# Ledger of designs, part 3: VH-VL binders against o74758

Target 1, 213 residues: o74758
Amino acid sequence: MTHNTMLQRFNGLLEPTHLYIVSVVAYSACNRPDKISGIAKEAMEHVGPSIYPKLREALVKSSPLVGFPRTINSLREMTTNIPPPFPDEFARAADADIDTGKRGKIYFEKTYGKVTQRVLRSMQSSSLDLANIALDYAYGKVLSFNEVVSPLETSLMIIAALVPQDVNPQLRGHLKGALNHGATKEQVMSARNIALEISKECGIQFKGDIETL

## First folded at step 4 (VH-VL)

Design k25 (framework fv_cosibelimab)
Fold by ESMFold2-Fast, scan of step 4:
Structure k25 (fold): chain C 213 residues (1-213), chain A 119 residues (1-119), chain B 112 residues (1-112)
Amino acid sequence: as target 1 above (213 residues)
Amino acid sequence: EVQLVQSGAEVKKPGSSVKVSCKASGGTFSSYAISWVRQAPGQGLEWMGVIIPIFGTANYAQKFQGRVTITADESTSTAYMELSSLRSEDTAVYYCARDYWGEDYFDYWGQGTLVTVSS
Amino acid sequence: NFMLTQPHSVSESPGKTVTISCTRSSGSIDSNYVQWYQQRPGSAPTTVIYEDNQRPSGVPDRFSGSIDSSSNSASLTISGLKTEDEADYYCQSYDSSNYHVVFGGGTKLTVL
């Protein structure tokens, strides 16, 4: 329920930090920015102020999947209603001398493993520019940056971003990809199920069954 | 449950074309690739090509390039394989198979369609 | 394309263990997943092993898959052999360079 705490609602499914990351991203993907500040407040009360930069970063990292408008609105709700406990840092300034495109390709390869070349070729066959944008921007600049949110946390965030969008082919790849980044099967299925329940609450209608591991 | 149901057997003359259908039920059609694999009498499995509906991508084995066309109709959850310029050597059972997305793994197979090419 | 080479036939007695090899002619066997399919006469193939060593629901644990990088091959092992295991077995992988699914030639398993 929306009036219960998230910890009570999804009791035992994920560790609190992971639950809050999945929750804010799922609501953002559902275009429910109004839910973000309440969840951030609960997260800080239960985990402590160190959760705040992680929630902010998880929303930032969701932007290639969720889109800038929904991400901007979710960040605005969080930062306007809950003052940051620490000064905001331009964390990606650390990337000034890093080949982020190469880092993104390495991250993509780790995500898809042995099927990487087939997935990449299928994407390139539709559009070379979109494939390059996905690798250089989404994976390179955004998703492969791990200083604030870990690869495991990033994988759970990606699942939360994809479930509300009803995009089973991409969801399938990232359910398996999360295992390659250190998530357990239980964590993957919990993130998927939490995002699915949030999606249903938000009125998302699915064309069929949602992918499972 | 997921099921792939193919159209019935065909008898065709040399030089004609055949179009075999594969209707998917259960699961979401656009979430998966559909491959076509044939098997001549007493022979092994031979991959012909694949359609990935969400990408609009069809890839074909070099041997069939120019003769085979694989298409998908998402509104009816049906994939099609059309093979033109038929020869007697094209006599085979033709299978559709669901390629579990991104894995090159065939998790469900159709029952097969026998295509006989004779005069 | 690379080739996947299987023995034409193998035979073994009931209750024993049989192993069917699948050798890749070029490139590493580790570069792509290997699947194994079982086909009985008059039937469509069914999956017994996927992603090198995973079993689909309903496939007994007597079936196992493995990769041997030193011989550049994959193997399907069937223990506690039963008469109903008689079938043709096909390995399958993917040639990324040619965008081509590759099947082995198939192995006829006889239980006698």
Scores: ipSAE 0.006, ipTM 0.543, lowest interface PAE 9.5, mean pLDDT 89

Design k32 (framework fv_cosibelimab)
Fold by ESMFold2-Fast, scan of step 4:
Structure k32 (fold): chain C 213 residues (1-213), chain A 120 residues (1-120), chain B 112 residues (1-112)
Amino acid sequence: as target 1 above (213 residues)
Amino acid sequence: EVQLVQSGAEVKKPGSSVKVSCKASGGTFSSYAISWVRQAPGQGLEWMGVIIPIFGTANYAQKFQGRVTITADESTSTAYMELSSLRSEDTAVYYCARDLWGYEDAFDIWGQGTLVTVSS
Amino acid sequence: NFMLTQPHSVSESPGKTVTISCTRSSGSIDSNYVQWYQQRPGSAPTTVIYEDNQRPSGVPDRFSGSIDSSSNSASLTISGLKTEDEADYYCQSYDSSNYHVVFGGGTKLTVL
């Protein structure tokens, strides 16, 4: 139950595992690492210790969007205050013989569908290096790895990472992208609305309305 | 104004290879994909493959996999299509075309075509 | 890959409207954009429609494109037919999952 918890107001908007993933990433994106351990503790009490590796992985997968400093601080807060119930493992060692660049391109194409080439060319016109880093590193090494959290969970995490940053052009693409990875419209809007309420709680100022489906 | 200028007509024997060039004049093509399309006499358009310089990759139609190689030389703004193990069925006009993937998603500039005749 | 199927030929009188279909064999026609090219004898192709229904500068508004998801087809419609519209017309789409270009077999339009 999430009664008597900091996330009680969001009860019923998402399945518990999805709620906890969205919440830790949203607070991390708000630079509120001090909130992370409380959420991890609540998650473990509610759904069991198996949630811990998923929360850690969601934070890791958010790093290309949120940035390494905020991600490091959030992970440190979680692991220092809530000892891991299972030994950590280098899960991406499984990628040793995988062409992660190709996997990332396929994941990127599934995310953007029809507008894939347009999004890619937009990035390339600004910076060829950034476009290649986004595809090879962000999508290839990080986001397309789905052994710990699913593509649907990854999509909800991305929404939570982008909402606090006030980046509507990117958010628009990933709201639609989440549908392409199997999320329902209700799940997408719930993740967006949860991240928005967390952002407001954290004092994030928005220049205008936040993108919606 | 950008134009794609292709090398001249070729007559080749069966079993040989041919390398057709496509030079972008009035600009570079590194930001755009270059596709190769052939058309046998009286037949339709058949896509052979593409070079995508940003990715450093080329992709080919299954029918030509293993026989076709598409490359690009950025210093000369020239793309090349090499087809090996030529057969009489390879007699066709070969076009290069600028592929506006991510822009208008269309082929907006076509080379003039290169006739390759394969005969003994 | 999927295939795009067009009728081999269509004909119509000047001033009338003609529609050329382009049917996708597998997967949804709406999954990728469809382009249409016009090729007159002895010439390289030129674009008349891109991204399902967009018209390049210089192409008359008599040319239009549409998608019909129920028949899994794209259509090129040419109204107010003129003799200069006689040409071969090719539909084309992308299989973006493997960066592949697919052309239809072409349709010969005769205006008589």
Scores: ipSAE 0.006, ipTM 0.453, lowest interface PAE 10.0, mean pLDDT 87

Design k37 (framework fv_cosibelimab)
Fold by ESMFold2-Fast, scan of step 4:
Structure k37 (fold): chain C 213 residues (1-213), chain A 119 residues (1-119), chain B 112 residues (1-112)
Amino acid sequence: as target 1 above (213 residues)
Amino acid sequence: EVQLVQSGAEVKKPGSSVKVSCKASGGTFSSYAISWVRQAPGQGLEWMGVIIPIFGTANYAQKFQGRVTITADESTSTAYMELSSLRSEDTAVYYCARSYWGEEGMDVWGQGTLVTVSS
Amino acid sequence: NFMLTQPHSVSESPGKTVTISCTRSSGSIDSNYVQWYQQRPGSAPTTVIYEDNQRPSGVPDRFSGSIDSSSNSASLTISGLKTEDEADYYCQSYDSSNYHVVFGGGTKLTVL
């Protein structure tokens, strides 16, 4: 292995904060929690201690996509090997008086734009319960909460979570959705390419070509 | 399947208000948006606004902002359109129509309610 | 808001094909879905095409919709014209930047 930093490895592709968010989520999605603490250490050295809560939140936000077991293991490795610079906080306590289901539906509509109704009907035709869980839990409780990680950062995180899973239909929607949340085409393609390179490093085998803008 | 039934014709004086109802049957009310569209005699279709009941919010055409209020009562599956400060130019058939999120395309239309504003 | 422009009227003989255009004045026609509504005198509008080219249940397959990005327009095509197709036809799209539904001015179809 080289001793290059993530910044050196992916030089100029994303701003440091975005690079570190994409990197920890991509490795988590690859089930490589052992990589995460080194990235968190580098992130704190280059960006400062304020990056730590953002990395923790990005991993939490990835959980509906990556799954709880991989997310738990990734968070455990990070917090055990790199001491948190300050105590954890239940950030979503801010949601106590918020209709998160409604917030999630608005976020979903912004993500899919013109094709929102088609995507929703497609999910509902397969399972009404899964569609409801996706909107109320994944989008409502988790992805639409933007107090710690911004909508743009969330979009890049989603790309990093989906690339290693070889799920092109969902990836296609979220590449376009990231533009709707303020990402540039260059940021979207960089997040996708970084996650693809990490996936290949981790031994992920793909059935075919990975979606692009 | 899904049917929208509107209240009956109204005759109103200038300066008064009218409230038209639109009752949905045969489907889930709150998962769809309800738009209001009017048509003056011999004229085209004019969009007034929409309510998305699950959001509890309504959006209005700029021309009608301040005069129109669109509401919904989920317990009765009924949407309402109230237009105030009526003028003779408000004489029209008023339609409710079911629409989907973000597309504002109408798939089921009410039968229409004639509102006549006369002195 | 942008405008949708339709011809004021079109006419054609029974059994022939007619096409009604709907041109968007600014922004791409592909940016938002286009719907088409049929309205007979004294009746409420009914949907004949939704989401650019889809037909509701009960609408004959001789009704079709299409998008032409090069002319920035949508088209409603009715083949095998019948007397009962005589009606006003409205196109409709959505201006997402202003949260506003936009209707075309309407086209009167005469079948003679």
Scores: ipSAE 0.005, ipTM 0.476, lowest interface PAE 11.6, mean pLDDT 88

Design m7 (framework fv_ersodetug)
Fold by ESMFold2-Fast, scan of step 4:
Structure m7 (fold): chain C 213 residues (1-213), chain A 119 residues (1-119), chain B 112 residues (1-112)
Amino acid sequence: as target 1 above (213 residues)
Amino acid sequence: EVQLVETGGGVVQPGRSLRLSCAASGFTFSSYGMHWVRQAPGKGLEWYAVIWYDGSNKYYADSVKGRFTISRDNSKNTLYLQMNSLRAEDTAVYYCARDYWGEDYFDYWGQGTTVTVSS
Amino acid sequence: DVVMTQSPLSLSVTLGQPASISCRSSQSLVYSDGNTYLNWFQQRPGQSPRRLLYKVSNRDSGVPDRFSGSGSGTDFTLKISRVEADDVGVYYCMQGTHWPYTFGQGTKLEIK
């Protein structure tokens, strides 16, 4: 029996909104933009039109992890094939008077907890510029912006973005980080397992076992 | 130098099929989406099909949906259009044109190939 | 679908005089990224279309500066400051903001 919907395929693993966020990001990370519009149509049918801006935002937030080319292609497929139910907005205009670098550092510290200084020092020892770009732009401008997609939803999105890329050190940090942002162990493991199953479908080859909690 | 060359046009009876090709050179074909645009005799330009750079997504005008199929072979730098159940209204010059993710689209066109559907 | 309406559909211009072609869209062409995806194309008799302008006013390489584009939202103009003999042809506006992409009906430019 083949499953007709993502909701049937991953029955009971995540609430529908979280399932659709994880699914679109995982396929995007696998370079399968052709899957995005079908999932978005299903999401709007089962959750309602308010899911559309959340899926768009989750894809945008995945861009520092997935890369701009795959993210652009996924967004193009979604917006080309499904009329947006609401006009798009520059949501980050809200940041005009916000110290986003400070917000990013706070988000980074919450994610890594006790190991924050070790992770930061490791990045800085490899490249001071990359560490600053990660904190000021990836975390500051992109990941810590929570007006459209919550910190919990962002954490599940990050897991979906990292699993297909076979990057266990980063995945380990974000599995534990998701708990720090309010996810349950069950939500974290479900996001990981959904992304892993999607990765298998897409032909991703892993060098070893995928990190777990 | 960027070149797009369409072939496969001709005179065909209603209800028959034709396959058009567009051969690309002078650029990285696999990085570009591709469009088919047609122009009926003495009429304006009409967009009708697009295919993404990797072949993963396709979109058609309602007038050709279900009858025309766009495809590509990136290893051959070639775009295709399979046209089935041809009608007199499909008579036109068919152009291919390139699209770089919406950032640099329709900047180069082929010379066109003529399709005439006549009994 | 977004309807693109050109005016006039044909015009005759004395050599060296200016020419203006109008293009109106049924919906705003401002995309969510702040860009306006309005293009202008020239098609000389017996030739393929050639893009002249993109994003309203940006000239393609090799396009003379006598061609200029202006406008915003739903109203756009292509202006030729000094018409030359090789400007004879049909001019099309096209929008790339909304799917499907749509063209105007074309404006035929002739020399008197």
Scores: ipSAE 0.000, ipTM 0.409, lowest interface PAE 19.7, mean pLDDT 88

